# Miniprotein binders against Protein EXORDIUM-like 6 (EXL6), part 2

Target 1, 305 residues: Protein EXORDIUM-like 6 (EXL6), of Arabidopsis thaliana (Mouse-ear cress) (q9m8t8)
Amino acid sequence: REPPSQIPNGTLDLSLLWYGQFTPTQKERVHDFIESLNFDAKEGLDPKVSAWWKVVESYQERFEVKDIYRQKKSNRTVAPRIKVKVVRSYVDEKMKYGKELTMGNGEKLVETAIGNMSKVVPVVLLSAQVRAHGVGFCDGTCQHNALAKIKGQKEPRRYIMVSNPEVECPGECAWPFHTADKGPRGMTYQPASGEVGADALVIQLATGLADLATNPDLTKSLFKSETTPYNDDVKKNHESSSMYIVDPATKCTRVFGSGAFPGFTGRIRVDPITGGAFNSHGINHLKFLIPSIWDPKTKSCWTPM

## First folded at step 19 (miniprotein; from fa0 with F60A A67V Y82V)

Design a14
Fold by ESMFold2, fold request of step 20:
Structure a14 (fold): chain B 305 residues (1-305), chain A 98 residues (1-98)
Amino acid sequence: as target 1 above (305 residues)
Amino acid sequence: DKITVTVRVTDEGRTKTFKFTVDSPEEMREIMERIREIIEEMNPREVEITIHTSDPELAAKFAMEMVEMFRRMGFTWIEIHVKITNGKLTVEVEGERD
């Protein structure tokens, strides 16, 4: 019998594979967004990207353990913090496996992003040059948060794959920076970075990260450490205080603010300098447009604004 | 059809409200110019503009034109909310400046 322990803070180590050609803005935007997930300084502007990330973290909340040595629990909850870190960034501008993805070469990209690292989440970013319909993009899907079987490993690995949708399906996956391909035409906006592809990549990456980090299958790897082991046996350690909903950011597709309806993002701000639309702030006063996350407590999409 | 426009300007806690009724989209250009004149005359720190319309293209166009007006006039906080109730759209554009 194990005494109960409080869920510790965790780390989400990302290994990025940049497949194809990307502009400096696209690379900077993605890196700045990831850093902004960890940025919760007092001098930062609200709404913060990190406040949005706290909603993701809340999916891992557990009842507080007031007396670890006496195995007591309370009605209060504690959510861990999950630091997101890029531990590798690999660039394949020559596109070793070609521009036309299949399930087979898509899996090889995931293997490449993993490399020889046992505790990373591979993130494959596909440039606009890549045709990814063969792996399911542009058929109701703008990003992948899925499992892949990796050669030489017993357990499948969870991965994220996102694409720059400027060419293949901008009306599906780059909205609101492009006219929607289905439903009311509604309203479009300018990207805060000045590049449709850069800000669309951020939306899709944010969706994939949120869907991944909320998944209970990832809980053990997020919080296991060499010095402070955590066992997520709900019955013996902590009773879960949250209800998991599969892919909670994907469930809120095209919702960016309160009051969203088909063709319209909901409440949103415009940067007077760039003309770009945003609903959150990150590092260096950068502005981001990020998707909403389903909140099972309210049974609605949690919006940054 | 009937388009209603409400302009609320606020400065130092004092709010003035202006209301317009527009029977056609062509009159919207005149209303936007009148809105500009109100803001220039009163020099408010906060402006809230509300339009009721059933035309989603007009709603989108008006919202973006008001955003551009606010940008040119030095507003540093610009917010848009397009809502729908019973098939009718409400466009709210809010601007704040020092």
Scores: ipSAE 0.767, ipTM 0.912, lowest interface PAE 0.7, mean pLDDT 85
Fold by ESMFold2, look of step 20:
Structure a14 (fold): chain B 305 residues (1-305), chain A 98 residues (1-98)
Amino acid sequence: as target 1 above (305 residues)
Amino acid sequence: DKITVTVRVTDEGRTKTFKFTVDSPEEMREIMERIREIIEEMNPREVEITIHTSDPELAAKFAMEMVEMFRRMGFTWIEIHVKITNGKLTVEVEGERD
């Protein structure tokens, strides 16, 4: 049996739980952003959301992934694609577990997002009505990429949790659409969608997805359904340069364009029709403001501009 | 604290530069009106406006006013870049139109 010629393409199946009340714009922006990750049409406007996602996908050129699949080193190797799909959306407008999150009911939300599905990444989206300080939001954290133990399952499950920060902590988690609470306040902008909560959710979700998809601990789950690993020696991963880059989108917090510094986003464009700030294009010519990702090849934050 | 404003207008590869210096933020409205007049008279395809200031609130106000001016004038590409050099802010607002 010969090793594959390339690392196989992966998938990232998302199960969304919408906890609380959301506007149609908030739901549409999140879905459109996710679809834009897969959108690689030649005719689309640059910079593309999918070009940003390709930086995330390039992390699959890491030694630990290549060692698992016994790939040869090559400057001509193209990074495997990671297709992102929403396989379920569950809406809980009544907020079954209440408005005040604790660690306990937070894990119940993750369980709800998983349901009976064994191979999904649960994504919990909290509306502005939800008080999420009890699970660490608004205390240096605007999105979670974490593990939860699920009752009845042997392995913990990786999950993403994001919160609409319009009410609870807009100055921490909705910047640059709101004046910053800490550090230089600098400059703010209007959201391209017209809704702070919609565009802030996209920033937070983008950060969580990038941090999740670049995490080497997830390599086997991303590619397990496509091929069988030729070896399973994970002790070598601690010697990789990838093991020294944790949460590469979080590492670039508040950087949205080249030349960013505290209080200022870096290069940014303004939509002449809406007045909203953006740095990338997605499906249907939609405009998004997305965070930066640490790029180990350049040792700097990769930005669309 | 001096505020320096540079306006560069470009059409078909030819650039003209205008420079303004004001002694106070209160005079910025007059400068913005002068910028508007320059753009209206010269009808350029590309405009780059640069302000040097140590006042971050003025920098933000200037940038947003220039963005709104570019929107009203039909610019289809509008870009903002704020830099810091030697403790001073440089705000660049660029507009392009066909």
Scores: ipSAE 0.735, ipTM 0.901, lowest interface PAE 0.9, mean pLDDT 82
Fold by OpenDDE base, fold request of step 20:
Structure a14 (fold): chain B 305 residues (1-305), chain A 98 residues (1-98)
Amino acid sequence: as target 1 above (305 residues)
Amino acid sequence: DKITVTVRVTDEGRTKTFKFTVDSPEEMREIMERIREIIEEMNPREVEITIHTSDPELAAKFAMEMVEMFRRMGFTWIEIHVKITNGKLTVEVEGERD
């Protein structure tokens, strides 16, 4: 079979589960961020969230090397795209499994997020009132990109779980909007949204999404369908490439701009009015602070700034 | 360790640079006041303030104070840069206004 002339676009359909009470700002901020990933703001202000997402998308090149080379020969560079959409949003304000989560309960939340949908990426968001230590949060991280075994399904499902750290461990996961618990106090900033929890959630979500979208297993969800055959042979040949690392956003934790150093975010901008820190623009010129991502081409943490 | 603070002001293509060297953190307050005076007197559109020190806490504190100063002075654009050179930290705070 002739290799496709174009790199296929992928789609990530997100199913969101909001576990606990969230503020309108928190919900809006998360939605706005997600929409910003694919926002082709030709007239938008630089730097852009979408530019950051393009680096994530570039990881797809490892699977379609032949197609990329063909495009280079034709002087047409079609970058692979990953379209991200929220297809479901469910809110559990009552917290069916309580405020203290266990690993078992965490899996149930993932199941709930999936529901009856076979081709979705479950995203579980935990509110500030949730104690997420039981699921491994507030111990160096407040987000997970992992596989869960789902009842009734033979294959494990990849999920993202993120926690709002504003109450449980702000010094660990809400930096730079809160003083860090470890290391130099460094610089602290106001959140661009006005809410620490909202912007902290975005950082965690961004990290999780980037790590998920760059994971080799994503090809199963993005390209493998019963109706669309995907050539697994191409994947095997490039999966071993040392150029592409696992969890590239996690690797670059606490790097928000060029020159980052412990206690310092790196190059960032501050909104003079709000005092909010940001390094990118999303939809409607919204200001975001997003994490850096390991760029396989440059072998460094890439930031919009 | 010596602390070096550099203030660069630019207006209409003209740039003036002020350099301060201090031996103690206590002298930083005086420098901050002098910086304020310079900016007020010259009323520049662009200001770049750089601190070079081995003390990251001092650098961070100073930089944050400069950010707040810029906010109070009505700057409409603020950017922070950081780099490590020869084992010392350099933090730059840049402000622009119309």
Scores: ipSAE 0.792, ipTM 0.931, lowest interface PAE 0.5, mean pLDDT 89
Fold by OpenDDE base, look of step 20:
Structure a14 (fold): chain B 305 residues (1-305), chain A 98 residues (1-98)
Amino acid sequence: as target 1 above (305 residues)
Amino acid sequence: DKITVTVRVTDEGRTKTFKFTVDSPEEMREIMERIREIIEEMNPREVEITIHTSDPELAAKFAMEMVEMFRRMGFTWIEIHVKITNGKLTVEVEGERD
């Protein structure tokens, strides 16, 4: 089959599982952030969350375009867009598996998030009440994207799991809205939303989404259909690319603006009214603090500011 | 190590710069008061405050206080920059208002 002249736009359909009790602000903040990813308002204030997401999208261009170009002498490729949508939201306030999660229980949560949907990206959000150490959190990170083997499915499914760190390890994962555990105390800001957990959760989610969306496996997930077999050979080529880096957002942890230094976010803005720190604008002029992304071309963290 | 604080105020294209050098963190309170007085007296639309120090904790604390000051003074735009120069930390807090 002739490779398409243009890389088609992809869609990430997210299925959210809210595990534990979340505040309305936390839920709203997450939803607002997700909606901000594809919100390209021409007249909006800069920097934009959508611009940040464009950087994420550019990873697909870097990796897939090469393969397309190898196949077609086409000089013009349009960068694919990744539309992100929440297609399902499930809340488990009772915490079926308890507040102390094991790896096994974590996988079950992923299964729950997937449900009967074959093409969704499960996103498991753990509330502040959850002790997430058992699933690998509060040991450097409070988010991860990974593959889970799902019962009844032959292929593992990629998922995002994020934790609200405000109680369990705020010094590790809630900076700069909480004093950091390591290094200089440095700058501590108010969250733009007014809730540390909400904004910290967004940082984790943003990191997870960026890491997932830049993963070569995404191409497979986005374009693989039951009717159109995905060429697995493309995946192998991506992994061998010197330009590929695993988890580019994670690599730039705690870098929020240019000039970042231990204890300092880098270039950042403060909302005069709320005192909240932000480096990007989303929908309805909402202000967000989002992570930086590793740029393999410049070998540096790309920052919104 | 000496701590250097620079205050640049701009109004209608006119810029005035004040430099303060202090030897101890205790003197920073006085400097902050002076900064407040300068801003109140000149009522500038744009203010840039820079602290240059080897003490990151001091820099951070000072910067946050300046942010709060800007908030109290009704600044509508606040931005923070950081850089390392000659082994010392420079933190800049900028404020703008209409």
Scores: ipSAE 0.801, ipTM 0.931, lowest interface PAE 0.5, mean pLDDT 88

Design a14
Fold by ESMFold2, fold request of step 20:
Formats: C-alpha cells, sequence, structure tokens
Structure a14 (fold): chain B 305 residues (1-305), chain A 98 residues (1-98)
C-alpha cells in the first residue's frame, strides 16, 4: 500500500516582535519584502524576489540534496509551496529588558513573540538602540536562525532574530550600505529604501527565512495538514551527514551577485531614481537586495543575478 | 600600472568602440570627461564601459562615478559588475535608455 502522493502546501506564519523604536520605513520595508516572497512581479521585472523564494522552496529537489540525506526515491512531482504570512506584530517601544540584551532576555523576547500561539515562527527585530552583542550579534553573526527552549513546551521552538546594525556594527552587518570594518574596503552602495537599517534588516530577514525554510527538520512547521500524523522514528541520520548543509544563505554572506569577492558584491543594479542598489524586484515595483544561496553541487553560491 | 578603458556605444543596432590606455590614475578624470563627450556626441541608447585595472580603490571609484554619470544622462537601466581574475580587476558598467 503506497502513501498518498499529494502536493505539499505549507504556510509559514510569522509573529513579529519589534523591540525598540523603528521608523515607518523600517517597518514598511520588512512587510513589503515578506509580501514580495509570494508575489510574482510583472514580466520584464527580473530577477524576482518570488523567484528567489522558489529556489528556497525547492532547495532539496533543485540541488539534489535528497540523495545526500536520503536513499529512497521521492514520489513527489512538484516542489513544496510555502506561503509566508505575518499573523502578529507586537511592538515593545519601552524595551522591557533595556538596551543591553543577554541570552536569557533574548529567549524571553522569543517567548513574547510566540505568546499563546502554538504554530508560529517568532521573529524578533531589535532596533538600532539595542546593543545586541550579548545575544551573539556583531561577532561574525548578523542574524539568527536558532532554537530556543520554551518553558512548558516539549520541543524547542525555531526563531529568527535580526538586529538593525546601523549603530552597533554597521561595518560588519550593514555592508554594502556601509564601509566594511574588516577586509578590503571595496565598494559601498546606497540602500534602495533610503535607510541603511531598513535594507540591512531585509537582508538579515531574507537570510534567516531562507536558512529556516531549507532545513528539513522544520517540515512540520512549514505545512498545515488536517490529517497528517507522523512518527518520530524518521529522525535517523537524515541530518547528521558530512554533506548536510547548515544555513545555506548564511554560508553565502556578502554575496549578492555572480562574481562576488571580498569587498565587492558581484553583479548588481542601481535604480536611477533612488540611487539604491538592488538585485531583485518585489511588490509595487519595489527593488530589494537579497542574499545568495549555497549550492552544494557546484560548491558555490547561487546568485539572484 | 596600465589602465585599459573600452567604451562601446550602441544606437539602432550600430555599435562603435573607443579604446583608451592610461598610465596613471590622474588621467582618469580626463577619461571620464572623454566618455561623457562620446555619449553626448553619439547620443547612444546603450553604453557599455569596461576598465581593466589592478587597483581596487580605482575600480570602485570609477564604477560609482560612471553610475552617477549614467543617472545624470537619463539612463534608466544601470548594471555594474566588478570581477577579479588572477588579481586583475575588470569593471563593467552598462547603461540603457530609450
Amino acid sequence: as target 1 above (305 residues)
Amino acid sequence: DKITVTVRVTDEGRTKTFKFTVDSPEEMREIMERIREIIEEMNPREVEITIHTSDPELAAKFAMEMVEMFRRMGFTWIEIHVKITNGKLTVEVEGERD
């Protein structure tokens, strides 16, 4: 008796927690990027944010990583579709835990973003005033896609945390919109939104979402099914090989187009109206700079351009 | 350190190529003005500029200044590609307008 051969269709429900003060541009830019993931821009407006997201959705099949992790042939005929939605947006302008975060207080922010929702991905966004070194930012890390243990819950919860880097570590985490603090100074560009922090947050969020959505351990959180019981014995060795790719978008940090090298983004376009750099199109003719995705078959980054 | 500049201008399917070689960065402002004059005289709809240099600061400065020139001249499609091969940089800046 064969298992059902259904086209998977999942929803990725995001709960945003805005910690600190953000400009309207920063909030709008993040929301517009999220909407762009499932919006096909008009023909002639390429590359598309939605096409980039389709690469993420099809990561296992597109790069043939299934043969690396699994031996059995899949009977699926189409890549999964993942609809990304914001289901809650909570604002803490008073900064309950102050401007200096610790790992413990960071986890409490994740708990707050979850609230009483059982099936959501919390996204914690830290404003420019927050000093986020205590939760692991700025020392080689510009966004988090991680697990947190939540009191009273059996399984740890996946979360994304991003931080507006324009005050604390712009040379590390806001490049190419700021001169790099290490390595070749290279080349910088203007942000298409007009705000360094807004476009840096988009890069960080895009990276976190891509890393989350390419991780097979999270298939339950990506798909809502009325009647889809699963057995826990599927955890064998699928994620522990030397060929497993952890965080493939983070692995392509600072790569935005073909031919990237230290100090230079790779192929990129400039909007003549705003002067802003971009490599993709989203909703409302908006232009975004989004990260690349590690391709394990070519051992190089797949780039939007 | 030799710097090679190639300017390709295209209008109505006709392409003309101009080449310059300079021995120093000081001549780059002269080259930028020559490029501006070529574009003003030929009034092309497509321009591709290629620079070969070993100096990454010059490559970055040239690319940014060409982008600003294309914006001022009404180019509506602007693309940049700075590449490296064996320590040599190639700067490609492309512009299109109606």
Scores: ipSAE 0.796, ipTM 0.925, lowest interface PAE 0.7, mean pLDDT 82
Fold by ESMFold2, fold request of step 20:
Structure a14 (fold): chain B 305 residues (1-305), chain A 98 residues (1-98)
Amino acid sequence: as target 1 above (305 residues)
Amino acid sequence: DKITVTVRVTDEGRTKTFKFTVDSPEEMREIMERIREIIEEMNPREVEITIHTSDPELAAKFAMEMVEMFRRMGFTWIEIHVKITNGKLTVEVEGERD
């Protein structure tokens, strides 16, 4: 008989709310990026989006227990896989609350994305037609990984909100695809998708997903299954080895490759066909420019290149 | 205000190095043409261009023009790395092709 020795893998179930009008490229780019997080086939091209996601998964690593029945521990660690999938999409092209969002109707959008689903992470995506200043965008913030109080629930819910910045604040939230409003002029690049908004949304979503999935407040939700309940004793038996750093992707804002400094991304590649900048590959050989993640082991921003 | 340009071309493990010194942006256009001629004459699989400059606008312009040249010449791997040390910029642009 083979002894049980593995920690459980987790899931990150996303419920997307598309508020306003998005191009087909913007929708497909976001979905392709999410699917690419799970793609680690050997024949895939390196550097992989999934290799970047493995850095996120490493924040959930635990010390190995060599014999769980006897609770012998070792200095080795093991990290789970976290599968990311879209379990529902809601589309509001007519923009129920108009183009001028407030904090209050921003929270209502989060509630709509949750619906009646108890185990989802709501992701609200705001189109370029939305003036998102009223919900905190374009004033030092280009994506939200935040808490919302939900009516009828005792605990607040963690959510991600991203906004297509190409009209309202491209100089703050679409760099490197637009000249930055603040800081050294530096260098800009073309988006690999051909659309500034599509690739900016991917950067914002990647940042929010990484900050969310590394947060220990999400550990219970990530590893609870319908048939195998998460237990605090599992956490005790597989002690965490991760040195959590708050919002580790946000900590590395505007770092995309090794050697980044203000105005310059660090090392990146250019696609000879499209002219677009990238640092990673996903499904179907698609090319993405994704942000860095703070790595507490090296005390630096981990970059695909 | 000197700009140093180094061109390394490699084919079948054989590397040749060319160095240029430039005093003005107009001379950079001449160096770009010389680089194009070297690549056409030698038909290398790998090219690495290194430029040292204090001018970030020139660094960005050169990097992007070199990238466009590599695209037109059929390079399928194109990489950019701009570094800074003590206020001086080093631009590296690499290209590979079969």
Scores: ipSAE 0.782, ipTM 0.916, lowest interface PAE 0.6, mean pLDDT 85
Fold by OpenDDE base, fold request of step 20:
Structure a14 (fold): chain B 305 residues (1-305), chain A 98 residues (1-98)
Amino acid sequence: as target 1 above (305 residues)
Amino acid sequence: DKITVTVRVTDEGRTKTFKFTVDSPEEMREIMERIREIIEEMNPREVEITIHTSDPELAAKFAMEMVEMFRRMGFTWIEIHVKITNGKLTVEVEGERD
């Protein structure tokens, strides 16, 4: 597919549900990371989180011009950008559904995250205290994006669910900040934030956001309103693309830099003071370790480094 | 399989390269000590340490030790590179300080 010359900018309005107890560092780290996605100031240090997000944005090039026109709400013709912002943050420290989640309870959390908002992307964050095996975590992954049928809504809603793995399965989902359970022990590093759970959570969130934002269903999230129905025909057309794979960040799991090999993150930097590993900078020169994304142009896992 | 460790030390007007060949993992501790001595003696601004081995666990352990050494020595910039060459793993740890 040839990329269109101009694509209108989209916006992902995130509604966060914090299920369980989170530390201030964990909450701040998540917010800082999200804000870093669109932070492209000249004064910023390279490599940037925003450069990583630009690769995510490049997946919009797979859309055919005809599909774009069907979705356009305005006559804007700009380079493809996806603005990400938090529009709601809800905390359930009491964990209404308990520490052991079922699939049914998971769906209810998504509903809670949506609330009465029609166009938000719900992001459900599970604390370290939550046993998330029941929702499919700690079995090779600690995040997923999926569609949920919401009561009262005709169309399913795309959501992200992520878990802090620091207690339940750090060896599966907190590498390289914890020794891996499978494969070579490899190199392990300190988290740049000082908290394993915070940085591990960001990796999961980054993976989920990238996979969601590159999904063919993204257009529904970007352009759907209460008064404007979404045309499902657009979704069908994009599912047949072989070049732009689904879940490109998940495909590149445990690849954090060029030359990655089992037990090795690839090219990364270490903060000498904290011992924290990072491969990108966000707002206020904050250091992040973020996952790679499959680049369909090069057919490889793209990293900031 | 032989393990090769290369240490390149660079400072203003001074560049030296040291190459070590080790036959067994047990000898690695001695090599690490020698590396420390070289860096302490020369007090370089830039150091590049490379290990070439077929043993990824050994490479990882060695690299981690070098990172910690750089931290203790007050390096302000640390970067790690990985590549596969001739069927063996090459890990490079770079350090820079003011």
Scores: ipSAE 0.784, ipTM 0.927, lowest interface PAE 0.5, mean pLDDT 88
Fold by OpenDDE base, fold request of step 20:
Structure a14 (fold): chain B 305 residues (1-305), chain A 98 residues (1-98)
Amino acid sequence: as target 1 above (305 residues)
Amino acid sequence: DKITVTVRVTDEGRTKTFKFTVDSPEEMREIMERIREIIEEMNPREVEITIHTSDPELAAKFAMEMVEMFRRMGFTWIEIHVKITNGKLTVEVEGERD
């Protein structure tokens, strides 16, 4: 089959597992954020969540795919678009494995999130009532982008696990919506959604998604389908593979705007009505505070503001 | 260390700047009141408030109070900037209204 004339867009199909009790606001906020990643409407307010996602997509430029080469009219590489969709949503309010998670139970949650779908990215969301210390949360992070060995599968599966930190460790993972436990108290803001847990959860999810989507293994997962063979001949576009770091969003933790300083988010806007802090707009003019991402081109933490 | 607060108000292309220098955090309350009075009297569409200090906690607290003040005054756009200038922290709070 003739290679497509255009670089095919990649699709990241997410399977969500909601483990525990979540508020409607929390669920809506997560869904709204995900939908905002690919929302590029001209009528949208700047800065946009989608602009942030474009930086994530730019990590694909490290690979010269035959299709990317075709679009190279200039030394500028056009990265394929990564469309993000929720294809499954499962809720476990009963918490089958209890509120205290072990690493073993965490893996089982990933399995549950995958279900019978072989090509999905499992996203496990842990509610505020879940004690997630056992899976490594509340020790500097409240999200994981990792590989899990799944029973019955030969290859490990990449997953995202995020926790709502509003109860267990708000000072570690809910800044700037909560006072930080370490360092200067600095600036604290209201969440744009009105719920600390909702906006904190989005920060964690955003971090996890960015780290996952920038992972070198993503190319294989996004562009290889049994039905549409994609040329696996990936040439490194940049001599310095070192410029493209692993977990670029995690690297830029606590940077939300230009000029960020310990205790200060950097350049940020405040909704006058709600008092909520934001640095980007999503669908329906929704306001979000999203983390920065390491930009290999500028060698700095890129923010929408 | 001296704390410097600068208030810039702009309306219809005219800009006026007020500068306050205080020696102690205790004087900040008075400055905040003066700022409020200036804004109320001039009723500007655009206001920029800057604090320059070596005390980040003070700067943060002050900035947040200014944000709240802007909210109460009906500003429709609020933005916060931070930078390090001459080894000191500078926090700027900007407000705009129709």
Scores: ipSAE 0.792, ipTM 0.931, lowest interface PAE 0.5, mean pLDDT 89

